# Designs tried in a protein design chat: VHH binders against q7z443r523to685. Part 15

Target 1, 163 residues: q7z443r523to685
Amino acid sequence: TSLNMSTHQLTITVNVTSLEKSLIVSIDPDSPLLMTLYLGFQYQPNCTHFHLNITLPKDKVWQKDEEYTWVLNPEHLQHGIGTYYITAVLSERQEGAQQTPSLVSVITAVTQCYYWEIHNQTWSSAGCQVGPQSTILRTQCLCNHLTFFASDFFVVPRTVNVE
Short names: E, the ipSAE of ESMFold2; O, the ipSAE of OpenDDE; V2, 0.75 times the mean of E and O plus 0.25 times the DockQ between their complexes.

## First folded at step 7 (VHH; framework vhh_surovatamig_d1)

Design v1 (at its last look DockQ between E and O 0.80; V2 from the best seeds 0.47)
Fold by OpenDDE, look of step 7:
Structure v1 (fold): chain B 163 residues (1-163), chain A 121 residues (1-121)
Amino acid sequence: as target 1 above (163 residues)
Amino acid sequence: EVQLVESGGGLVQPGGSLRLSCAASGFTFSSYWMSWVRQAPGKGLEWVATIKQDGSEKDYYDSVKGRFTISRDNAKKSLYLQMNSLRAEDTAVYYCARTIYVTGSYVFDYRGQGTLVTVSS
């Protein structure tokens, strides 16, 4: 989904139905753009009222597509099941950006790291979490007992409001 | 870049047969266990079958034992799933998955986009 950004702020609405999964938020601008994301639960956050925030693009990434991705683990979603709001406040274009209309693609997904226990014949996520280098395209799984991991990935319906 | 591309899905009647294929690239196919997993509409991911690197070991989910056969061709970097005696409950998107066997567990680090299998009269 692409949004034409005529304002300096956008809001992403996500209904979180599980406390065991991570939320992946991808906000990909048409050109390098500095932005700050604010997370709120059951309220629209702003720069003075928020649960958590992050500045994108990330300073340190392994791959380019990580730059504008926010990984929210269950610990970050500690307020519980319900509607979360993410407000993205746009700052300024980075060096090299062209003077084109601002277009931002927003994708949200939920995921978790799972492995198949052969003896028990069941899926498990015990000891595993989605890592910060995860994106919409790939899941990084960090486990305390296993090395690399599989994930179940789902696109989460969302509403994006441009203010 | 690791790529897995499934094919062979389609509509089939109960009792029918279907053969799925997976084309792998971007990694040493013969060095990995491979698996099929599936996801029915509105349901969670389900393990289907796993095969060892050299094909000498195969493992199946109980519900598909005797009906499904997993195989591989390392020269062609391909994974297959022969599905016989298909049932309505086999309806799902089937995914090819690169598999790591670790301490009695299958870890699926990469999956394809899947191919839809619909079993319906």
Scores: ipSAE 0.350, ipTM 0.759, lowest interface PAE 0.8, mean pLDDT 87
Fold by ESMFold2, look of step 7:
Structure v1 (fold): chain B 163 residues (1-163), chain A 121 residues (1-121)
Amino acid sequence: as target 1 above (163 residues)
Amino acid sequence: EVQLVESGGGLVQPGGSLRLSCAASGFTFSSYWMSWVRQAPGKGLEWVATIKQDGSEKDYYDSVKGRFTISRDNAKKSLYLQMNSLRAEDTAVYYCARTIYVTGSYVFDYRGQGTLVTVSS
């Protein structure tokens, strides 16, 4: 999952199979990089045509592994089950400048906040939302009765294109 | 850093027994309820058993009642699951989970990487 961003841009393709789970997109560059991610459903987004964007690294993080993590909740994925495209764009570079190509590792995962309802003997996500402090290692769960971290990952097909 | 490390999994024939252990560190173990949760290959998570901080209350999923016993040793910061009369349906990765009891619910905030239990002839 390590990729070369020497083309100033990278496309991440994710097939979303559930409307109830949140998507975690984690990027681990080999050196500190400024980038903007754009989200599109069934089309490749760019800086002028997208559903949603984020700038990484994040300003307000509580732990280092949050800096290059994008949390996409069901509300953000409301366009349906299917293929979502994420275009990652680096800051502009001067033509002809000597630079080492940047490599990034990309991991995508799905997660959801569940608790066990004792009386009904069933899992429930009612009153819970995946929070912005979530990473591929842990899920922040913001619930009506408690904030906590938990994890429930499916393996999502990871497709990443360099452009 | 909260850390939970499960051990004791392996291959067992139907009707056999295994004892799982979980070593906890990085938090006050005696202040939390603890649980076992399992996941069969390609299936969702299944709650197995939960034990109160002081061990005074134990709760089990119906399919394991009478066969599994949860226990803890707060001095050793350890959680255990004694599994008897194992069935093929018990085949799963077993996770040790730190648990918060809220009236009517168990909330699981940390779990380890799990230990694989395979029950097969």
Scores: ipSAE 0.379, ipTM 0.809, lowest interface PAE 2.0, mean pLDDT 81
ESMFold2 (binder alone), look of step 7: mean pLDDT 89; pTM 0.891

Design v2 (at its last look DockQ between E and O 0.58; V2 from the best seeds 0.00; counts 0 for: pae E 2.3 > 2)
Fold by OpenDDE, look of step 7:
Structure v2 (fold): chain B 163 residues (1-163), chain A 121 residues (1-121)
Amino acid sequence: as target 1 above (163 residues)
Amino acid sequence: EVQLVESGGGLVQPGGSLRLSCAASGFTFSSYWMSWVRQAPGKGLEWVATIKQDGSEKDYYDSVKGRFTISRDNAKKSLYLQMNSLRAEDTAVYYCARTIYVTGSYLFDYRGQGTLVTVSS
């Protein structure tokens, strides 16, 4: 999903239905852009009122597609099941002179680390959590008993409001 | 960048056959186990089949044993799933998944966008 933005702020609305899964938020601008994301639960957050924030692009990434990805684990979503709001405040372009209008693609997904137990013939997520280097395409799984990448993800219905 | 692209899905009648393909890129294909997983509408992810790096070992979900065959061509960086005697319950989006085998478990770190297989009369 691509959005044309003429303002310096966008809002992503996500309905979180599980406290056991992580939320992956990918915001891909048409050109390098500095932005700060603010997380709110059942309220629209801003720079002075938020639960959590992050600045994108990330400073340290394994791959480029991690730069504009925010991984929200259950601990980050501690407020509970319900509607979360993410407000992205745009700062400045990292390259180029043209700032607005801006094209931004937003993708959200929920994911968890699952592995198939061969003997039991069942899925398990025991001892595993989604790592911060996860993206829409891949899940970094940090496990107590295993160090591995594993993923199951679902596209989460969302609404994006441009303000 | 790791990429997996599935193809070959479509509509097929019960008892019919279909062959899925997966084109892999961005990693050393021959160094990884590979798997097919599927997700039926409204259902959870289901493991289908796994194949070892050199193809010497294959494993299948019980419901597809004898009907499905997983194979790979490392030179072409491709994974395949031959599906025979298809049933309505085989209807799902099929995903190609890079797999790591560790301590009796299959872990899947990358999946493609999937290809839809619909089995219906």
Scores: ipSAE 0.318, ipTM 0.730, lowest interface PAE 0.7, mean pLDDT 87
Fold by ESMFold2, look of step 7:
Structure v2 (fold): chain B 163 residues (1-163), chain A 121 residues (1-121)
Amino acid sequence: as target 1 above (163 residues)
Amino acid sequence: EVQLVESGGGLVQPGGSLRLSCAASGFTFSSYWMSWVRQAPGKGLEWVATIKQDGSEKDYYDSVKGRFTISRDNAKKSLYLQMNSLRAEDTAVYYCARTIYVTGSYLFDYRGQGTLVTVSS
């Protein structure tokens, strides 16, 4: 879904229903944009009041789709089940963004690494973590006894607020 | 790149049969264990069956034993699931999954887009 960054700020709303899954936030701007994302639990964050931030695009990626992807693991979502707000703010030095509206597409998804335990006959995530190279297309799984990628994700509808 | 394409899903009445197929490409098919997993609408992922790379070992979820048969054809790079005596609870999207066996565990690193099986009167 495309969003208008006319105010140089964008709010993304995510309802977190599980504390055991990772959240993936993927942004696909029409043109390269430098931005900072701020995370808040049950409030709209800004540059002075937030739980966590990230600057996009990431500067060391293996694949292009990682550049505008924020992976939030359960320890990053420690504040609880409920509504998380993400405020995306364009850099002051991003030329063209102030004078011409920029469009971005935002997708959020929840993912987790699973394997089948044969003897217990159950799914498990024990010994596995969702890695930072994950995207909405595939999940990097970092496990005690091997590393692998899996393509299992859910898409969450999003809400846009313009101030 | 790894590609897994499922086919053969559709509408079927309870007690009916379907045969699912999965065409594999982009990897050495005969070097991997293969599995079927499924997901009913609004539910979590459920393991269905797994087959060893040479076809010599097969393993099934208890609720499908005796009704479903997993098989593979390494020359055609294809995985199959014969589903007989279908029940309403078998309604799900069925995924072909590339499988890594590590002692005590099946790990799934790739799956296809899935094929929908609907069992309804």
Scores: ipSAE 0.341, ipTM 0.784, lowest interface PAE 2.3, mean pLDDT 80
ESMFold2 (binder alone), look of step 7: mean pLDDT 89; pTM 0.896

Design v3 (at its last look DockQ between E and O 0.49; V2 from the best seeds 0.00; counts 0 for: pae E 2.5 > 2)
Fold by OpenDDE, look of step 7:
Formats: structure tokens, sequence, C-alpha cells
Structure v3 (fold): chain B 163 residues (1-163), chain A 121 residues (1-121)
């Protein structure tokens, strides 16, 4: 999904139905763009009222597609099940960027890392978390007992409001 | 580089049979447990079957027991899944996965791109 932005702010609405999964937020601008994302639970966050924030693009990435991806683990979503709001505030264009209006693609997904418990015949995520290098295309799994596990991946319906 | 390439997927009618293959490269195939996992459209990942290095032990998900058979050929670095009496609910992308067995658990550190199996009348 692509958005044509004529303003300096956009809002992403995500309904979180599980406290055990991570939320992946991908914001892909048409050209390099500096932005700050603010997370809020059951309210629209801003620069003075937010639960968590991040600045994109990330400074250190392994691959380019990580630059504009925000990984929110269960610990980041500690407010509980419900509607989360992400406000992205655009700062300035990076070198070589085009002028506004800007086209921005937004994708949200949820995922988790699992291993198979033989005795219980079930998946478990105990001791595992989705790593910060995860993107829409790949899941990094970090576990305290093993290195890598299988994962599921689901696109989460969202609403994007441009203010 | 570890590579797993699945093949053999396709369209089949309920009650039909299909044989999946997985070609492994880039690692000592005979040193690893191997597994099949699957993901149905809109569903989560599901474990299907696991086989020991020498093939002496096999384990299956309950819903596929008696219908599916996992096997391997270490000389050919290949994993197989014979699927009989296929059902609509078996429709999924099937992945072969290199497996690490730790007491009570299977961990899957590499998977292929998968092969689609569609069971439909």
Amino acid sequence: as target 1 above (163 residues)
Amino acid sequence: EVQLVESGGGLVQPGGSLRLSCAASGFTFSSYWMSWVRQAPGKGLEWVATIKQDGSEKDYYDSVKGRFTISRDNAKKSLYLQMNSLRAEDTAVYYCARTIYVTGSYTFDYRGQGTLVTVSS
C-alpha cells in the first residue's frame, strides 16, 4: 500500500490481538527521508506524548530493507491488547531526495519465533524473540536456548491516516 | 551456502497421492535431522514430520500419521515425503527444513522456498 503524503505527519493504526507476537512496521519512502515514529496505545501519540519512539532510517543495518523497519516486541507492546497508533513525523529529506509530495508505502505484519515441543506436540516461543534485524521479508529469531527457530508471518490489517 | 530446494508439489484430488522431494546442498546432509513443515493459506506454520540422520527414527504430526511417510537418501542428499490419502486440509506450501534435535524439541535453522500442494476436487 502506497500513500501520497502532502503533510508532515502520518498515522498508522494497528489492532494488536496477541501479546505474544511482535509487530513489524515497514515504512518505505519514495526517496530518502528522515522521520521519527511514535508509538501510542489507545491514543494518537505525538512528540510530547508517546510510549516509545524511533528515528528512521536506522543508522546500522545489515541490509537496506532494514533501514525503514521498526520491530516492536511484546515488551514494547506492554500496554496490552488493543489498538496501537504509530505517528510518523517527517523531518527532512536526505541527500538526493525528491521534493514533496512524497510517496510512502506502509506495511504492517505480526510474527513470532517458534520451536516444536515434541512431548506436547505444539509450537513454543518460550525464550525466543523476533530480532531487530527482522523485516517484512525475513524473520530474525533470537533465543536464549537455541539459535534459530521457525516462524510464522501474517500481514495485519491496518488503517493509515494522513494528517 | 546451505540450500534446500523442494519439488513435487501440484494439484491433486482428495484421496490422491503425491511425492515431494527436497534436494540439499552446502552442508553435510547425513549429519542432520530433517523435517517437513507446511503452511496453509492464512494459517500458521505447521510441523509435519521429522527423520533422524540415519532414518532409524521418524516422527509425524498426528493428522498425517498413517498417510504420510518421510524418508531420506543420504547418498543423494535428498529428503522425501510420500503423501497418500490427501485431504483438502493438506493444502499448503510444504518446506523441507534442516533440523536440530535438542531433548524434547525440534529447531529448524534452514528452510527451502517451498512447494505448493493443492488438494481440491
Scores: ipSAE 0.149, ipTM 0.615, lowest interface PAE 1.1, mean pLDDT 87
Fold by ESMFold2, look of step 7:
Structure v3 (fold): chain B 163 residues (1-163), chain A 121 residues (1-121)
Amino acid sequence: as target 1 above (163 residues)
Amino acid sequence: EVQLVESGGGLVQPGGSLRLSCAASGFTFSSYWMSWVRQAPGKGLEWVATIKQDGSEKDYYDSVKGRFTISRDNAKKSLYLQMNSLRAEDTAVYYCARTIYVTGSYTFDYRGQGTLVTVSS
C-alpha cells in the first residue's frame, strides 16, 4: 500500500494472532527520509508513550532493502495477542517548515522459519529465530545448527495485510 | 538470482503417470540437495521426496514410496519426479525446492512457482 505522508505522521495497524511468529514492517519512501517508529499494544503510540521504537534508516546494512525494515520478534510482541499500532513519525527538515508531500509504501508480513524434521515427519520451527537482516523479500533464519535465508514459501506461511 | 522452474504438470487419470521437471539456474546446482514439496488445494504443505547432491541417497514420504522416483541430472541442472500409479490424493501444486541437509532435518531456502497436477476421473 502507498500512502501520502504530507502530515509527517502515519499509523499502521496490525493484528497479531500468534506469539510465535515475527512481524516484518517495511517502509519504502520515495526519497531518503529519517523517521522514528513507535510500537503500542492496543493503543496508538506517540513519542512519549510506546513499548518500543526504532529510528530508520538502519546503520550497517548489507543491502538497501534492509534500511527501512523493522523486524519484531516474539519477545518484542509479548504484550499479547491482538491489535498493535505503529506510529511512524518523519523527522522535520530545517528548511522553513514547508509542507512537502511524500509517498511511502508500507508492507507488513508475518514470518517464521520452518524446516522438515525427518524422524517426526513434520514441519518444525524449534531452535530457529527470524534474524534482523530479514526483509519482505527474504527471511534470515538463525537456528541452533545453521543460518540460512529462505523464500516466503517456507518461512511466511500466513500473510497479514495492513488493516 | 536463484531460479527454479517446474514443468510437466497436468490432468491425468487415476493409475496414470506424469514426469515433473525442474530447471535450476543462478546457483551451483550440484552443491545442493534437492526436494519436491506439494500443496493440495486448501491444505498445508507436504514434503514429498529429497535427493542428495550426487544422487546417491533418496528419501520419500511414506505415501509416495514405491510410486514416485526422484532423480537429478547435474550436467543439465535439472531435477525430476517420476510419478506412477497416481491417486486422487496426489492432486496438488508441486514445488521444486533447494535443500540443505542437516542431521535430522531438511531445510528449504528456495522454491519455484510450482506446477499443478490434477488426478481425476
Scores: ipSAE 0.428, ipTM 0.820, lowest interface PAE 2.5, mean pLDDT 83
ESMFold2 (binder alone), look of step 7: mean pLDDT 88; pTM 0.884

Design v4 (at its last look DockQ between E and O 0.57; V2 from the best seeds 0.33)
Fold by ESMFold2, look of step 7:
Parts: sequence; structure tokens; C-alpha cells
Structure v4 (fold): chain B 163 residues (1-163), chain A 121 residues (1-121)
Amino acid sequence: as target 1 above (163 residues)
Amino acid sequence: EVQLVESGGGLVQPGGSLRLSCAASGFTFSSYWMSWVRQAPGKGLEWVATIKQDGSEKDYYDSVKGRFTISRDNAKKSLYLQMNSLRAEDTAVYYCARTIYITGSYYFDYRGQGTLVTVSS
């Protein structure tokens, strides 16, 4: 008796227009799913050809919405301004009964940590990084001067997609 | 859970006045500097005003100096913005923002959902 393994994948296309902002990719599956995400710049990545990967859900998280969140900082997006592709490969499923459809929803957002420089009368992001505990609801800001979480201050509206 | 709830926005004619309020909960209000920031339709964020924990120091962006007054009531855990001589350029969503002052900089870690102020004839 032959075993049939099936993998499901999806592609997320994101147009990055700034080298200063971080990309947040949030996936919300209707049931717990193991997945691996692959990042490619100007090409569709796969498991053998990619710039970066991550496995979701994350092992240990402080907040539940972190489990299926990938935070991509400017250093991760160093390949340039333009179209990034993310291929998500979902866990293998045993074909032993009727197909069970999986539903996932994807939200992407762009965020950055800004503070007000009083002397210069300008916004600045110098010395700040968007941290890995960031979600679409809040941004973890890791700065030379302090570490803090910002609400969705830099994200409007609550559901955001990046083109 | 930190919560900031703005109110008092609405439609007002040029030259009019409006008073915004912000109710704070879920944190020790008197331990934080507080700010108003705003976002005009299709534009980026603009800092408006900041007030020290005890209300003894206030700072304003140049375009609102003399027209806007920031104040706070620590007993009521409330922040206020009195807006006078309103102009069309003041049209924006106004956010109450919890503020951390470190020498030379204001950092904003929480904001409310905002209240819309429309200045039009």
C-alpha cells in the first residue's frame, strides 16, 4: 500500500517601498498548523532557494499572537526596495480520509520605531530596532536609550496589507 | 491593560474652539509624561504637545503655540487639550499618547484610538 504525502503551500507577495521600516507577517490558521516560511527577493522561493526562513509556530512566546508572526527588519530586507515573495509550506498531511481543507488568513503590516528628537524638532528612528516580539497589534522597540512596546501606533487601520 | 480613550472631537468652524479629553486606565497615570499627537488625512504623524507628570512643564509644536493648551488632572487620570482659534490645517485624528521622557527625546509607547477633529465651513 503506497503512502501519499501532500504538502500545501501559499505565496504572499509584498512590495517593500522603504529600507527603514520593518515588515510584520502575521498568519492566522483556523487550526494549529506547522509551517515553514521562505523569503525571496524578486523570485518565488522554495526550500532550496531562499534568502531567509522561519518555522512557525514559534516555540516560546510571551503573547499568543506572536506564535504565527514573522518580523523582518531592514537588515533582513537588505536586498533592496521591490517585490518580496514569501512561500509558506504547510505541514504534511496524511491522506487517509476525505480532504480536510485548511483555512489561513494573512495580514501584513509595515512598522518602525520613531521617537521625537526635541532639539532637532524631528522624528527619528536612530538607534531603534523593531524586536522579534512585535505583532500586528504592537511593536516591540529595542532602542539604545530604552526598550519599550508601542501599540499599533504606526499601523492604520487594524488590518493592514503591504503592497 | 493600558487603555487611553480620547473624546471631544467633532466638526467645528474655523476660528472655533474644541476641548479634547483622554481617560487613562491600567497604569499609574501620574508617573508618565503625556502627549497629544495628530495625523491629518493622508499625512504622517505630527507631534502637538507634551506635559510633564506633575503638569509643571508643557511643550508645544510651533504651529499650535498660543492656540492650544495641554493640561492634566492626575486625580481623575485625565489629559486635556484646549484648542482655540482652530484652522483648517488642524483637521486630523488626535491621539492621546503615553510618553517617556529621556534627555532630548520623547518616546511614545501607547496611544488611544483617536478622536476626529474636522475644521471646515
Scores: ipSAE 0.436, ipTM 0.823, lowest interface PAE 1.7, mean pLDDT 80
Fold by OpenDDE, look of step 7:
Structure v4 (fold): chain B 163 residues (1-163), chain A 121 residues (1-121)
Amino acid sequence: as target 1 above (163 residues)
Amino acid sequence: EVQLVESGGGLVQPGGSLRLSCAASGFTFSSYWMSWVRQAPGKGLEWVATIKQDGSEKDYYDSVKGRFTISRDNAKKSLYLQMNSLRAEDTAVYYCARTIYITGSYYFDYRGQGTLVTVSS
């Protein structure tokens, strides 16, 4: 989904149906852009009313595609199952950025790290979580019993509104 | 760089057969357990089968037992999945996965891009 950058804010609506999975939010601008994301549950968040926030691009990343990705683990989604809203407040273009027209692509997905338990013949995520370096294209798995393994991946239906 | 490349997918009729292949590179193939996993449209990842380094042990998901056979050729750095008596529910993208076995659990640290298997009349 691509958004026209005619305003300085955009809203992402995500229906979270599982408390066991992480939400990955990717906001990819057509040129370098500073923004702050605010998370809200069952309300439209803003700079003064929010559950959690992050500033993008990230200062420290392993790869470039991590710069505009926000990983929300189950503990970040502690309000429960339901509709979450993310408001992105756009600041200013970084050096070398194009001015107009500007576009932003938004992708949301849910994922979790799993390993196969042979005796129970089932997947398990016990002791594992999705790491902060995860992106839409790559899942980082952090476990207290192993450092890396496979994950599932699902695109989450979303609505994006420009304000 | 670790690479796994699946091939052999395609369209088959119910009751038909198909053989998948996986070409491995960038690591010592013979030192690792290997697995097949699959993902049907709109569903999560599902484990299919696992094979030990020397091929002496094989394990299968219940729904594919008796129909699928996993094998490997360490000299060719290749993994195979012979699929017989295919069913509509076997429709999925099939992935080759490097596997680590630890005390009754399978962990998959690398996976290919997958090959699509479609079972339809």
Scores: ipSAE 0.072, ipTM 0.565, lowest interface PAE 1.6, mean pLDDT 85
ESMFold2 (binder alone), look of step 7: mean pLDDT 90; pTM 0.906

Design v6 (at its last look DockQ between E and O 0.61; V2 from the best seeds 0.46)
Fold by OpenDDE, look of step 7:
Structure v6 (fold): chain B 163 residues (1-163), chain A 121 residues (1-121)
Amino acid sequence: as target 1 above (163 residues)
Amino acid sequence: EVQLVESGGGLVQPGGSLRLSCAASGFTFSSYWMSWVRQAPGKGLEWVATIKQDGSEKDYYDSVKGRFTISRDNAKKSLYLQMNSLRAEDTAVYYCARTIYVTGSYYFDWRGQGTLVTVSS
């Protein structure tokens, strides 16, 4: 989904149906842009009222596509099942960016890291979490008993409002 | 760079057969267990089958036992899945996955982009 950025705010609405999965939020601008994301549960957050925030692009990344990705683990979504709101407040263009109308692509997905327990014939995520370097395209799995495993991937229905 | 590329997916009628292939590169293929996993539309990831490095051991999900056969050719760095007697519930994107076996568990540390298998009348 691509949005024209005619305002200084972008709102993403996500219905979280599981407390065991991580939410991946990708906000990819057509040109370098500084923004702050605020997370709220059952309310639209702002710079003074929010549960969690992050500034994008990230300072250090392994790959470029991580720059505008926010990984929200279950502990970040501790408020419970329901509607989460993410408000992106746009700051300014980075140096060298074109001064043209901006397009922003927003993608949200949920995922978790799993391994297969042979004896129980079931998937387990025990001791595993989605790492902060995860993106829409790849999942970083961090486990206390192993470093990487398979993950599921689902696109989460969302709405995006530009304010 | 580790790469796994699946192929062979397509549309097939119930009771039909299909053979999937996976081409591996960027790692010592013969040093790893390999697996097939699948994901049906709107469903979670499902384990399908796993094969040992030398092919001497094979393991299958119960629902595919007797119908699916996993095999590998280490010289060609290829993994295969022969699927017979296909059912509607076998409809899914199928992924080949590099597998690590540790203490009764399969860990999948790399997965391809997948190939779609659709079983429909």
Scores: ipSAE 0.336, ipTM 0.746, lowest interface PAE 0.8, mean pLDDT 87
Fold by ESMFold2, look of step 7:
Structure v6 (fold): chain B 163 residues (1-163), chain A 121 residues (1-121)
Amino acid sequence: as target 1 above (163 residues)
Amino acid sequence: EVQLVESGGGLVQPGGSLRLSCAASGFTFSSYWMSWVRQAPGKGLEWVATIKQDGSEKDYYDSVKGRFTISRDNAKKSLYLQMNSLRAEDTAVYYCARTIYVTGSYYFDWRGQGTLVTVSS
C-alpha cells in the first residue's frame, strides 16, 4: 500500500494477495472535502476509465468514521490477485490559491468475517459478507442468521499532504 | 466501551502450568458465551476453548483436551484458562473473545489485545 499526490488528486496502491478478504479504504481529511474515488486493477484509473467509483463523504452513515470509508468486498475485487489502484479526485479543492496545505490521512486494511464451525473444527466465512458500515476500527459482519461487528483488521496507516 | 483485558502470560518450561485471566467490562458478561483463541507468531488464529454463559457447557480444541480447563466467574466478570502440561506448540498470544453461539458455530465479535505465552526450555 502506497500513496501518490498531485495538485488535486492522490493515488493509493494496494497489493491484494487474497480474493476472499475485503479491503477497507479510510480517508480522513483535516477539513471536510468532497471527493470521488476510482478503482482500477493493474492500471491507474480516472473519471473515464475505472471498474468502480464512490463519492465521499457518504450521505447516510451510522457513525462519523464511516463518512470517508470505502468497503470493497471480494465481489468488487474479483479482477484478480495483484495491484489495485485507487485515484481520489478532490472535487471542491481549489488549486494555487491556498498557502495552507490540507492534511489527508489514508488507512487501508484487509478484513474478513470468520466463524468457527464446531463439527468440522475449522474456520469458515460461508454465508458472511463484510458490510458497508465497516470501518478500520470494526467490521460489520452480515451472516445468514446473524449480524455483528468484529475488530479483526490489518491496518496500514499513511498520511498524505494535499496542496 | 467494551473491554477485554488478558493477563497471566509468561515464559514457562515444557510440562509446566500457567493460568490466564481475562477481565471484562462495558457489557453484560453473563449474557455471552466466552472463548480463548490463540495466534502463534506469523500464523493464523486458532480456536482453543469456549464456555457457555452459565458455565454449564465447555468445548475444547482436540490438541488441548485434558490439558486445558476453561472457566468463568460471572460475579467477577472474569474468564480463565488453566493450562497444564504445556508444550512448545502452545506458544502463542492468547486472546479472550466474546462469543455468540449460533447452531453449530461460534462467532467472535470482540477480543482483547492478548497475553503472550512462551513455552521453551
Scores: ipSAE 0.482, ipTM 0.849, lowest interface PAE 1.6, mean pLDDT 82
ESMFold2 (binder alone), look of step 7: mean pLDDT 89; pTM 0.892

## First folded at step 8 (VHH; framework vhh_surovatamig_d1)

Design u4 (at its last look DockQ between E and O 0.03; V2 from the best seeds 0.00; counts 0 for: pae O 5.0 > 2, SAP .682 > .668, placed apart)
Fold by OpenDDE, look of step 8:
Structure u4 (fold): chain B 163 residues (1-163), chain A 121 residues (1-121)
Amino acid sequence: as target 1 above (163 residues)
Amino acid sequence: EVQLVESGGGLVQPGGSLRLSCAASGFTFSSYWMSWVRQAPGKGLEWVATIKQDGSEKDYYDSVKGRFTISRDNAKKSLYLQMNSLRAEDTAVYYCARTIYIPGSYYWDSRGQGTLVTVSS
């Protein structure tokens, strides 16, 4: 989904139904932008009231598509199951950025890393974490054991409001 | 038991070069993708480079492209990282990491104790 970013703020609403999976938030502008994301649970966050925040683009990434991706692990979603709100506040355009109007693509997804547990003959996520360098295109799985891994990936419907 | 032992780190001036080595044991080395990752002081782990089982494919973090070269010797169960034109921002503990690569996903499940690379004038 692409949004016309003629305003300086957008809000993403995501219903989190599991505390065992990570939430991937991708906010990719068509031109370089500086923005700060604020996370809130059951409230609209802002710069003075939020649970967590991040500034995008990230300083260092493995690949370019990580620059505007926020990975929220279960430990970041401590408030519980329910509706989370993400407010993105645009700061300024980076040097060389195209002038308005600009478009922003917003994608939200949930994912987890799994391995085949031979003893129980089931998939397990024990000892595995979705890495912070995960994106919509690829999942980074960080595990503390030696097994064959897999991942699930689901795009989560969200509401995006441009304010 | 899977063992990865890094070596070759040290103090070097900006513009200098180092060659890191990793000795692998306890698993079929030639069956795995391998990676170098690094951790700068106060920062998280950062990907540096990855190499395919047979060495036919290599990928690099953008900031190290053209400066670093990853290679491997499956007969010796060894992974290497040639680092040229080193910069202060390359200062980190470098780890050899066993890597699982699947289209759309990538994993690491083990790494060594690391070797410290310090780039300073």
Scores: ipSAE 0.020, ipTM 0.289, lowest interface PAE 5.0, mean pLDDT 85
Fold by ESMFold2, look of step 8:
Formats: sequence, structure tokens, C-alpha cells
Structure u4 (fold): chain B 163 residues (1-163), chain A 121 residues (1-121)
Amino acid sequence: as target 1 above (163 residues)
Amino acid sequence: EVQLVESGGGLVQPGGSLRLSCAASGFTFSSYWMSWVRQAPGKGLEWVATIKQDGSEKDYYDSVKGRFTISRDNAKKSLYLQMNSLRAEDTAVYYCARTIYIPGSYYWDSRGQGTLVTVSS
């Protein structure tokens, strides 16, 4: 009855080199999976020791690709520059007579909303935040006087087999 | 949905010329400012040039001024960048970008997948 807990979870590591960019974590399971993600800075988190968590898929989304996306803004990443660990733990799944391995693809990206200041001839992010409708394909930019979507991110693919 | 498709990139020698094109669809092209933005290997995005909806105003990054010319054809829903006197530092992926003008600022909300320009001897 007891299964190896490491066979029902995975760990994602992300090296954060900037405290001003947002991190996007996208999970792509090969079949619908209910999971909880836990964030830790410089330690591997679990269900009782973590900085932040989220349950995926999200309850309310505007588009399907948002269901398995965690948007971590600079305020969520203020623990420092360095390695963040994300432990993803399966909450529920349907099993048949035989155990079927679940394949989970993980993509991480960093993004930020920039605009061009004409007089200063420079990029600025002042007054802009990355919004919750962001995905690896598009960034929702919530600025003081404008909301828009843009496509700027860095992708770090990771594929793991979840048992 | 907004679609922007760049073309015309390629390999060119220093001092050469190249003309980039961008085909727009899925929006009222003539109602938007348009820009070219580029990304060199290992660098962040760099603004290149912007053109007003009717083509009456054009603005260029200092390093390309006098060498590049932005233009548009609203009937063909197309944006162009004529690139002359190309230099090695112009090597980049060039993106066509739909632009929102707010006084003092350019925002870009959509871009294509880009076209690669390589300037090498």
C-alpha cells in the first residue's frame, strides 16, 4: 500500500540571477493531473516546509494554457539570488488495473514587461507588472495606464517521468 | 488573432544592403504604429525604428539613423525596413512589432517570430 514518495513527485530547480524579472513555471502533463507545487529558496520544500504553494490546474483561467502555469513575480522571489527548488506533488489521479507512468514536461522562463522611453532612449519597466494570465507563450503586462500582452521569455525545458 | 510575419533576412557582407518585410493580418493595420525591434546574440532587445499609422512620422535609434529607413504600405498591410551600409553589429534577429504610442513612450504588444540578419565577411 505504501509507495515511494519520490515516485509521486518531482523536483524542479531554477537558478534565479535577477530579482527584477518574473519566473514562469509551466507544467505539461500527458494526462490531467492534480498537483501541488511548493517553492523553497536554497532548500527542497515539502508540504510542511515551503515559502509558497499553488494547486494546479487552476480553478479559473481565461485560456487553457494557463491551467498549469505558475507566475512568480519579484515579490515572490525576494528571498535572494540563487537556487529555488520547486517540489511538485501529485494530489490525485485515476489508476487502472496496471500502473501507468505519467509523463510531465516542465518549462521555465523568465520575463519582464518593458517599454521604450523615447526621450531617455532607454528601456523601462517602471509601473509595469507581469500579470496572472501570463504563460510561456505570452506575457500579460499590467502597467499604470495600459494592459497588454507581449512575448518575451527565456525557456528552460525539463521533462520528467512521474510514477 | 494578430499575426506578424517577417521575411527578407539572410547573409550579407559589411557595407551591403537588405530589405526586410513584415506581413500583418488579424487587425486593422492602418490604425497602429509599427516598429522594428532586434535581438543580437547574447543581448537583450533593442529598439530600431518606429513609424506612425499614416507614415508621417518616423523615429530611429541613433546607431541606425541615416542607414535604415522604415516604411509601410497600409493597402498591402505591410511594414518594411531598408537596411543600408550594414555593419557586423547589425547582426540580429529582427522582429516586426505592433506599437502603442503613449506620449514619451513606445509599447509593443505583439511581434512575429523574427527574421535573422547576419552581417559577415
Scores: ipSAE 0.289, ipTM 0.739, lowest interface PAE 2.8, mean pLDDT 80
ESMFold2 (binder alone), look of step 8: mean pLDDT 88; pTM 0.885

